# Designs tried in a protein design chat: VHH binders against q9y6x5. Part 432

Target 1, 379 residues: q9y6x5
Amino acid sequence: LPPKLLLVSFDGFRADYLKNYEFPHLQNFIKEGVLVEHVKNVFITKTFPNHYSIVTGLYEESHGIVANSMYDAVTKKHFSDSNDKDPFWWNEAVPIWVTNQLQENRSSAAAMWPGTDVPIHDTISSYFMNYNSSVSFEERLNNITMWLNNSNPPVTFATLYWEEPDASGHKYGPEDKENMSRVLKKIDDLIGDLVQRLKMLGLWENLNVIITSDHGMTQCSQDRLINLDSCIDHSYYTLIDLSPVAAILPKINRTEVYNKLKNCSPHMNVYLKEDIPNRFYYQHNDRIQPIILVADEGWTIVLNESSQKLGDHGYDNSLPSMHPFLAAHGPAFHKGYKHSTINIVDIYPMMCHILGLKPHPNNGTFGHTKCLLVDQWCI
Key: E = the ipSAE of ESMFold2; O = the ipSAE of OpenDDE; V2 = 0.75 times the mean of E and O plus 0.25 times the DockQ between their complexes.

## First folded at step 19 (VHH)

Design hc9 (framework vhh_8dlx_2; at its last look DockQ between E and O 0.72; V2 from the best seeds 0.69)
Fold by OpenDDE, look of step 19:
Structure hc9 (fold): chain B 379 residues (1-379), chain A 118 residues (1-118)
Amino acid sequence: as target 1 above (379 residues)
Amino acid sequence: EVQLVESGGGVVQPGRSLRLSCAASGFTVSSNWMSWVRQAPGKGLEWIGDIYYGGSRFYNPSLKSLVTISRDDSTNTLYLQMNSLRAEDTAIYYCAKGKDYEVAFDIWGKGTLVTVSS
């Protein structure tokens, strides 16, 4: 039988939540599997870009999902959470579920993972749910496990996505111990539900399961705001994305716009596109706007309106607060092994290995995950 | 000390609704996998549905539209709401506590009889 893999994402699960809160179900999952304590995600540290990096192994400049909000100057198209269904945005890469379905006697399933309800390279997941945030985890879990259990051709790769603890992190801030404890308990309980459901269906022993996240969460404050209106007239530019990484499309001379913004705040770095630091791997795509503003950790870029968020993400991907974790269980993984750090793009070649898929060219390094796998040498 | 006690059963007419209760003692319902099971006369045990740790509920597809499982943490009680009852729903209804995937249930109630008759 071909190997099977379920990839689960809890959006905005900051890595150090594991140290600061109790997760009895997740800890049991980890005890019988592996843990990567820190996953260095891609810049910018936003939902759509990082989820697509997980399933493509590519930096954002390469897979083309460079933000949650994008603009293409040539086609004049816009990408947003409410407008993400155009294959134009996704076709610069091949996600793993498409690769999987190109194999004989294999199918893919998806429960609301970003991009899974879009035909990419004229291929859509054999089983999928249209994204709807109102759909319960229960329903998503029911569908994904049903497809894993009863599909023909068999589902060999499946994705499951949940919006928490991200939404709550935004609302309460990650440092709100009272509210976040409640939220994270619910997440742990859902992990318990997942494991139990898999066991009940007899899937647990043979299914590889990865539980991870796309990014963390940092504490924000009304006292840490960067008001762009104080630095530049709104008529001089179009805002494509706002905070904590603003994408600026100048309506006047780029240099003039840059000069107006470069000293706007000591807590914000302003980059011309060609001057974006190489370490971000965020330059070589036309969808990246001519000027990028990067707020310091915990600072929020605003216009005249005050921010309502007490937590946010999207900051420098080297910040620990932006890092998620990865846990895994199944025949492919060791038991009781903990690893310190990998890059989020490393997940793709690992998943390809587990599934016996030939990976597309990617930025991941398979060597970084060898110690997690029972069939590899850990050197 | 550890027990489940079902209640709410009785004789009902077809088309009516009925809510069964299962009071737990000695353990916490919300911390456990709980199930409803029934046994009709001359038939085997039939799974009705589950409620998991996180509150996720799963139902027998044949009964999904007719049943709802819930729990009250404050009273440590499990509930089964049944709607549009039919004669074929006549059975002893049991609540049970889940154990693991090897042994499904470790604690059972004594059951409550539901008779659907005109």
Scores: ipSAE 0.691, ipTM 0.883, lowest interface PAE 0.7, mean pLDDT 95
Fold by ESMFold2, look of step 19:
Structure hc9 (fold): chain B 379 residues (1-379), chain A 118 residues (1-118)
Amino acid sequence: as target 1 above (379 residues)
Amino acid sequence: EVQLVESGGGVVQPGRSLRLSCAASGFTVSSNWMSWVRQAPGKGLEWIGDIYYGGSRFYNPSLKSLVTISRDDSTNTLYLQMNSLRAEDTAIYYCAKGKDYEVAFDIWGKGTLVTVSS
């Protein structure tokens, strides 16, 4: 039987939710498998970039999905969460489902993972759902398990994406214990549904399952606003992305725009592209704008004096509040093992190993994940 | 202390609809996965469908268009809605509590008889 892998993301699941809330179903999953307590994601800590980093093993500058909102000056194309289907944006990398289904006697399936409804390098997931946030977890789970159980050639790599707790984290903030407890209890119940269904179908013992996320969430406040209009006239730049990392395309001399912004707030770092810290790996792509503004944790860049968000993400990837977790279960994984941290780009070469795929060139380090795997000598 | 009690059965005309109830006591329905099963006269048990912890539902393909499972957490009650009833739907209908993370049931209701006849 070929090895099989299901990759599941619950968007915006901050690592320390595991310590601060009750997850009986997820804790049973972890008890029989492995846990990585913190996954260091890629900068910018946003949804589209980090989901693509998981499945390519690449930093954002290398895979080309550098933010949730992008502009390409050469083609004049715009990318957003409502305008994300042009393969142009995705074609700078090869995601794992493409590599997987090009193998003999293999196919891939997807329930809403970012990019899986786009023909990347003229290849779309063998089975997929067009993105629609109104589709229930039940329907996503039903489709994924049906494809895993009933496809020829067999589905060996499958993905499942769910929008929570990210949506509620933005709405309530991660510190709202009452609302987040209700949201996280529902997510734990859905993990229970996943596990129980896989057992009912006879898939559980031979399927590798990874449950992870793309980023965390930090608390925002009306007391922590950076008003960009107070520092610079709108006519001097085009705004490509706003908060918490603003992407600024100057309409006048770049140095003049930089000088107007550099002292705008002590809670915001202003970088010329060439001065972006090397540790971000966020410089060498034409989609990265000439000036970026990076707000401090919990600060919001606004054009006026208000913000409706109570929680946000996108901040510096060194911040623990931006880090998700990773849990896994299956024949490839140890049972009852905990690991402190990996990089999100390390997930890709680990998945390639599990599936017997030759990884494309990537930024991950297989050695960081060896201790999770039964077939590897940890030392 | 642990009990499942089905109700809502009886004699019904072909083509009509019927909703069965399953009241649970001694445990919380939403903390468990739950099932409906039926047994026609002289036949074995036939699985109808499940509802899981988070509300995900799965049905016998032969019955999928005819039935809907739901639950009400405030009353700790499981429901089975049946539509377009036929004589072949005559059976005793049971609700059952699944064992966590197993392919097995550990608690059954007493059953409620549904007779579909003119």
Scores: ipSAE 0.664, ipTM 0.888, lowest interface PAE 1.5, mean pLDDT 94
ESMFold2 (binder alone), look of step 19: mean pLDDT 83; pTM 0.836

Design uj1 (framework vhh_8dlx_2; at its last look DockQ between E and O 0.84; V2 from the best seeds 0.73)
Fold by OpenDDE, look of step 19:
Structure uj1 (fold): chain B 379 residues (1-379), chain A 120 residues (1-120)
Amino acid sequence: as target 1 above (379 residues)
Amino acid sequence: EVQLVESGGGVVQPGRSLRLSCAASGFTFSRYAMHWVRQAPGKGLEWIGNIYHDDSTYYNPSLKSLVTISRDDSTNTLYLQMNSLRAEDTAIYYCARHIWGEARTAFDYWGKGTLVTVSS
C-alpha cells in the first residue's frame, strides 16, 4: 500500500503554548510520535505565505504568496482572503498535492487548507472543500477521513485546516491565561477527536499524521502603536498591507515617501525593496512593494481610524513568539523523539520522502528532518 | 467613530432587482476596500463581493452574474445592485470595511444590516 500522509494545521499555535498550557491529547500524540519544539517559519509570518511554504518548501519570494494582502502593479490585481481564488497568485509554485496527483493511482484531499480550492497549474485537489469558516472541525474531519478511507484512486495526501487558536489570539492576546486556556483546551479536544476518529476507522497505525501551525502570536498593546498618518499624508501612497509589516506603494516619488517614513518610529524599520535584509528571503518578487515597514515585536502599525488587536503575528521570523511547533505520528516516524528546531521549508522535502514523491526544487533541507524518520540515519 | 449604515432592503418579488446602499462615516472612505456580505436565516455568513479603492471589483463566483458593486467616494457610499432575485437571496445584507493583512478575517467594522426578503 502506498504511504499516506495527513497534514493538519491549527492556525496561530505558538510553540511555547506547549510549555505554558496543558494538552493531554496532544501530549499523548507526541509521546507516541515525534516533536519538533520550534519551527522557524518564513518572513512575513502570516497565514497564506507560511501555509504555502509548508507545501512547497519555498520562501515567499519564490512561491509568490508574499502576504495575506497583495497587489500586482502590472495586472492591477488584488489578493486577499476574500479574493484568493485566482490561479494567477498561486501558479509561481507547485504545491505537494498537485505533485501527488500526477502520480499513478494517487489522489489528494483537502479541508480548507490555503490554496486547495484553487486550480493550480490547472490541477485542483481530487477532493476538497471550499473554504467556509462556518463549517465545524468535525465536518472537516469527517470528510477528510472518509476520503482517506474510501477513495479510488486512494487518497495518499490530505490536508486539514482549522482557524484556532489564531482568531482567539488576536482577540484576547496570547498572554490572556483565562481565555487562552479555554481556547487551547478546545484545540486539544479537537486533537483528541482526530485521534479517536482515526482509531475508529482503523487508520491510526498506518496513516502518517503531521500536526503543525503556520505561526505564533505576540502580545500587542494600546501603548505600542505606530500611526502612519502622523508621518505621511495618505494621498502620497497606497497601502497594500498594514501590520506588522506594511507594504507601501508610493503615489509620488519613492524617495520622498521613504524619507517621510524612515524616522516615523524608533520601533519600526523602513526598507526600500532592494535593502530588505537577505535573511528574510523577501526581495526577489514583483509582488513585494517598493517600500516595506517592519514593526518591532509587539508594536502595531495603525491608521487614525484602524482597528486594534490584542495579539498579532507577521513579525520577524527569528522571534520565538512567531514560531509554531510540529508533531508527527505514524509508521514513518520514531516514537518518543524530540527535536529542537527545523525550518518550516524543511517540511516539504520530508513529506515528499514519506510519500515517495520527487520534490520540486525547494529551499528545504532534508537532512534537518532525518532524525524524525525511522528509515533514515540520525547523524 | 467608524459607522456603516445599510439601507434599501425590503420585500421584493422573485425576478426583481434591488439596490442597497451603505453610508460610511468616521474614516477616510476612499482609501479602504469595502465588502458586502449576507446571512440567510439559519445559515452562516456568505461573502458577496468587494470593491477596492481603485474601483476594482471581485465577486463570489456563485453570485457574480447577479450582483454589481460600486462606490461613490464623493458621498462615502457603497452600493450593491442585485438582479433576478430569488427566494434563496433572502438574507440580512451587511457592508463591511476591509482590514489589511488578515487571513479569513477580512473585516473590522460592520453595519447593522438591512433585511432583504424575496417572496412571491
Scores: ipSAE 0.622, ipTM 0.837, lowest interface PAE 1.0, mean pLDDT 95
Fold by ESMFold2, look of step 19:
Structure uj1 (fold): chain B 379 residues (1-379), chain A 120 residues (1-120)
Amino acid sequence: as target 1 above (379 residues)
Amino acid sequence: EVQLVESGGGVVQPGRSLRLSCAASGFTFSRYAMHWVRQAPGKGLEWIGNIYHDDSTYYNPSLKSLVTISRDDSTNTLYLQMNSLRAEDTAIYYCARHIWGEARTAFDYWGKGTLVTVSS
């Protein structure tokens, strides 16, 4: 029987929540599997880019989903959460579910992972749910398990996406212990339900399960606002994305726009595209705008308004507050092993190995994940 | 203070057309993308479509042939034209302001909505 893999994301699950809150169900999952305590994600530390990095092994400049909000000046196309279905945006890479289901006698299933309801390279996930935030975790899980058990050709790769703790992290901020304790307990209960459902259906012993996330969350404040309208008249540029990484398309001379912005705030870095730090791997794509503004951790770029955010993400990917975790269980993984860190792009070649797929060219390093796997020599 | 006020709702016979308006104030309307969303009785929210500052529009595929969104930046007004109305189009219709760069949370300000009832 070919190996099977379920990839689960809980959006915005900051790595240190594991140390600061109680997770009896997740801890049981880890005890019988593996934990990577910190996953270094990609810049910018936003939802769509990092979910696509997980499934392609590529930096954002290479897979083309460079933000949750994008604009292409040649085609005049816009991208946002509400209009994310044009394959134009996704076709610069091949995600793992496409490669998987093009193999003989294999199919893929998806419950709302970004991109799985889009025909990428004319190939949409074999079974999928259109995104709908009102669909419960239990219904998403029931569809995934039904597809894993009943499909012909068999589903060998499946994805499951959940919006929490990201939504609550934005609403309350990660430092609100009372509200975040309630939110995280609910998530731990969902993990318990996931494990119990897999056991009841006879899937638990022969299914590899990865539980991970795309980014963390940092505390915001009304005391940490950068008012962009105080520095530059809005008629001089088109705003493509706002905070914490603003994407600026100049309407006048680019150098003039840069000069108006460079001293706007000591809590914001202003980059011409060619000057973006190399460590971000965020330069070589036409969808990256000529000027970006990068707020310091916990600072919010606003347009002469108060901020409604109590928590946010998207900041520098070197920040520990932006880093998620990874846990995994199944026949491919050791039992009771803890690993300190990997890069988020390393997940893709590891998943390809587990599934027996040839990875496309990517930025991941298989060697970083060898110690997690029973069939590899770690030393 | 950001305000969005919908108007133009009412009782309409099936097969007819209707145009809804949304008056915006308290912000620079011309720089924001704007959305229409509806909620039928006993149902969840359904995204209808949006329009960007440059008049580019995107629609829910199930509604694409039935609706047109437009804007007039000189009057700070967003419009929804609906054609060939059906009983299932009975809903409260809301306009909403786009929030940049968020996934799975698309709006920061909402109107109170206007009720459209399609009945024969």
Scores: ipSAE 0.750, ipTM 0.894, lowest interface PAE 1.2, mean pLDDT 94
ESMFold2 (binder alone), look of step 19: mean pLDDT 83; pTM 0.833

Design uj2 (framework vhh_8dlx_2; at its last look DockQ between E and O 0.87; V2 from the best seeds 0.76)
Fold by OpenDDE, look of step 19:
Structure uj2 (fold): chain B 379 residues (1-379), chain A 120 residues (1-120)
Amino acid sequence: as target 1 above (379 residues)
Amino acid sequence: EVQLVESGGGVVQPGRSLRLSCAASGFTFSRYAMHWVRQAPGKGLEWIGNIYHDDSTYYNPSLKSLVTISRDDSTNTLYLQMNSLRAEDTAIYYCARHIWGEARTSFDYWGKGTLVTVSS
């Protein structure tokens, strides 16, 4: 039988939640599999970009999903969560489910993973759900497991996405122990449901399962605000993205806009596109705007009439608060092994290896995940 | 204070057209994208479409042929033109202000809504 892989994402699951909260089901999952304690994600540390990096192995500048909100100045198109279904935005890369389906006697399934309800390179997942936040985890899980179990050609790669604990992290802040304990308990229970469902269907022993996330969450405060309207008139630029990384499209001379913003706050770095630090790998794409603003950890960029959140993400990808974890279980993985860190782009070549797929050119390093795999040497 | 007030709802017969309005105040309307969403009885929120500051529009594919969104920045008003209304279009309709950079949360403020009932 061909190997099978289920990739699960709990949005906004910060790595250190595992240390600060109890997860009996997830810990049991880890005990029987492997754990990567910290996954260094890609800049910016937002949902659409990082989820696409997981399934392409590419930095954001390479796969073209450079933010949750984007603008293309040539075509005058806008990208957001409400209008994310134009293949124009996704076609700069080939996600793993497309690669998988190009193989003989294989199909892919998806439950609301970003990009899976869009025809990318004229290919859409054989089985997929249109994104709908109102659909329960149970229903998503039921569909995914049904497809994994009964499809012909067999589903060999599947994705499952859930919006928590991200939404709650934004609402309560990650440091709210009372509310976040409740939220994270629910997440752990969902993991329990996942495992139970797989066991009930006889999939548990043969299915490779990866549980991960796209980013963490940092605590925000009303006392840590950067108001752009105090620094520059709104008529001088178009705002494409706001916080914690603002994307600025000047309506006047770029240098003049830059000069108005460069000293706006000591807690915000202002970059011309060509001066963006190389370590971000966030320069080589036309969808990156001429000026970007990067707030320090825990600071929020606002306008006069902006709403505020108690938690946020999108900050520097070197910050531990932005890092998710990765746990995995199945025939391809060791049991009881813990690893310190990998890069989020490393997940793609690993998944390709597990599935026996030839990876597209990517930024991941297969060597970083060898110790997780039973068929590899760990030096 | 940010305020959005929908109007124009009511009872209409199937096949008829209806135009909803949303009056915005308390913020610089012209620099924000705006959305229309609706909620039918017993159902979740459904996104209808949006209009950006540059008047570009995007629609739910299931509704695209039946709706048109427009805006007047001089009066801070958002519009939703609906044609060929059906019983299943019965819902509370909300206008909402766009929020930048969020995934799966596209707006931060919305009005109290206006009820549209399509009935013969």
Scores: ipSAE 0.688, ipTM 0.859, lowest interface PAE 0.9, mean pLDDT 95
Fold by ESMFold2, look of step 19:
Structure uj2 (fold): chain B 379 residues (1-379), chain A 120 residues (1-120)
Amino acid sequence: as target 1 above (379 residues)
Amino acid sequence: EVQLVESGGGVVQPGRSLRLSCAASGFTFSRYAMHWVRQAPGKGLEWIGNIYHDDSTYYNPSLKSLVTISRDDSTNTLYLQMNSLRAEDTAIYYCARHIWGEARTSFDYWGKGTLVTVSS
């Protein structure tokens, strides 16, 4: 039977939470497997883009999910969290679950990973849950384990998504030790439940499990606001996305809009699309708007209002506060190995290797992850 | 101060139609997308649909043929037209303001809601 892989994401799990909070269950998972201490994610450091980068191995400009909020001027289509099901948005890449289930005698299962309830290239995950935030972690896990154990053709690739600690990180901020300790303890208990469930069902010994995240979280404050309306009249542009990377579609001459914005705040960089730094790999897609505004870490772009955010993400992907971790356990992985860093796009070719899949063209480097794997020469 | 006030709820017989309103104030209504959401007794939130600043609308697929969302930017008012009402449409109906760039949450401000009861 082909090797099996479960990919788990806890949204917004900042890498240094591992050092600053107690995780007895996750630390036991790591001790018997591998850890990558920092995963350098893709710019912009937002949820939909980075989850799609994990499963495609592509930068955002290449896979087309360039933000959580997008607009296509040609088709006049809008994309947002509540309106994310049109395959138009997702079809610029092929995620690993599509490739996997098109193989003979294989299927894929999904519990709410972004994009898994969309028919991408006319193919939807063989077993899936429509996204619903009210569904408990236990129910998601029960469905995934049932599908891994009982499906024909067998489920060889499964995904599981959970909204925390991202939701609480936005609400409290990462520096709120009291509330974040409570939140993170609850997440560690869920990881314990996951491992215990896999053991009780006889899956633990032969299933590869990756636990990772899409991004971190930085502290915000009412003292760090950039009031966009004080710099430019709202009639001069259409706002596609606001903070911390604003996407600006000019209604008047683009240079005039740029000039009104360029000195708006010393805590914000303003880029014409052609001037976006090459290291972001964030330029060559029509969904990237003509002007973007990039706030400094911990700063919030607002529309002449106060902000309710105490934590946020989306900032420059060189910032350690934006980086998640990756842990893995299973027959493909070493035991007790710690690795400093990989790029988030490297996860895709590693997963393809584990599953015996030919990767599509991508931006990842398999060599960066070789030392995690028992079947690779790491010297 | 952002304020959203729903109205038009009440008791209605199955098969009938009802139009809900949401009065918006404290922000530039015409630049924002707006949402309708409902919560049936003892249930979680159910997204109904939204309308963007350019009048583009998107709906929950299960409700698409039963509801229509519209807006009047001159009066800062959001509307929900519901047709062929059923007992399962009994819920508190909320209007909500769109938040840009968030995943797994779509709104930053909510109204207090208006109760719709569908019963014989």
Scores: ipSAE 0.758, ipTM 0.896, lowest interface PAE 1.0, mean pLDDT 94
ESMFold2 (binder alone), look of step 19: mean pLDDT 82; pTM 0.829

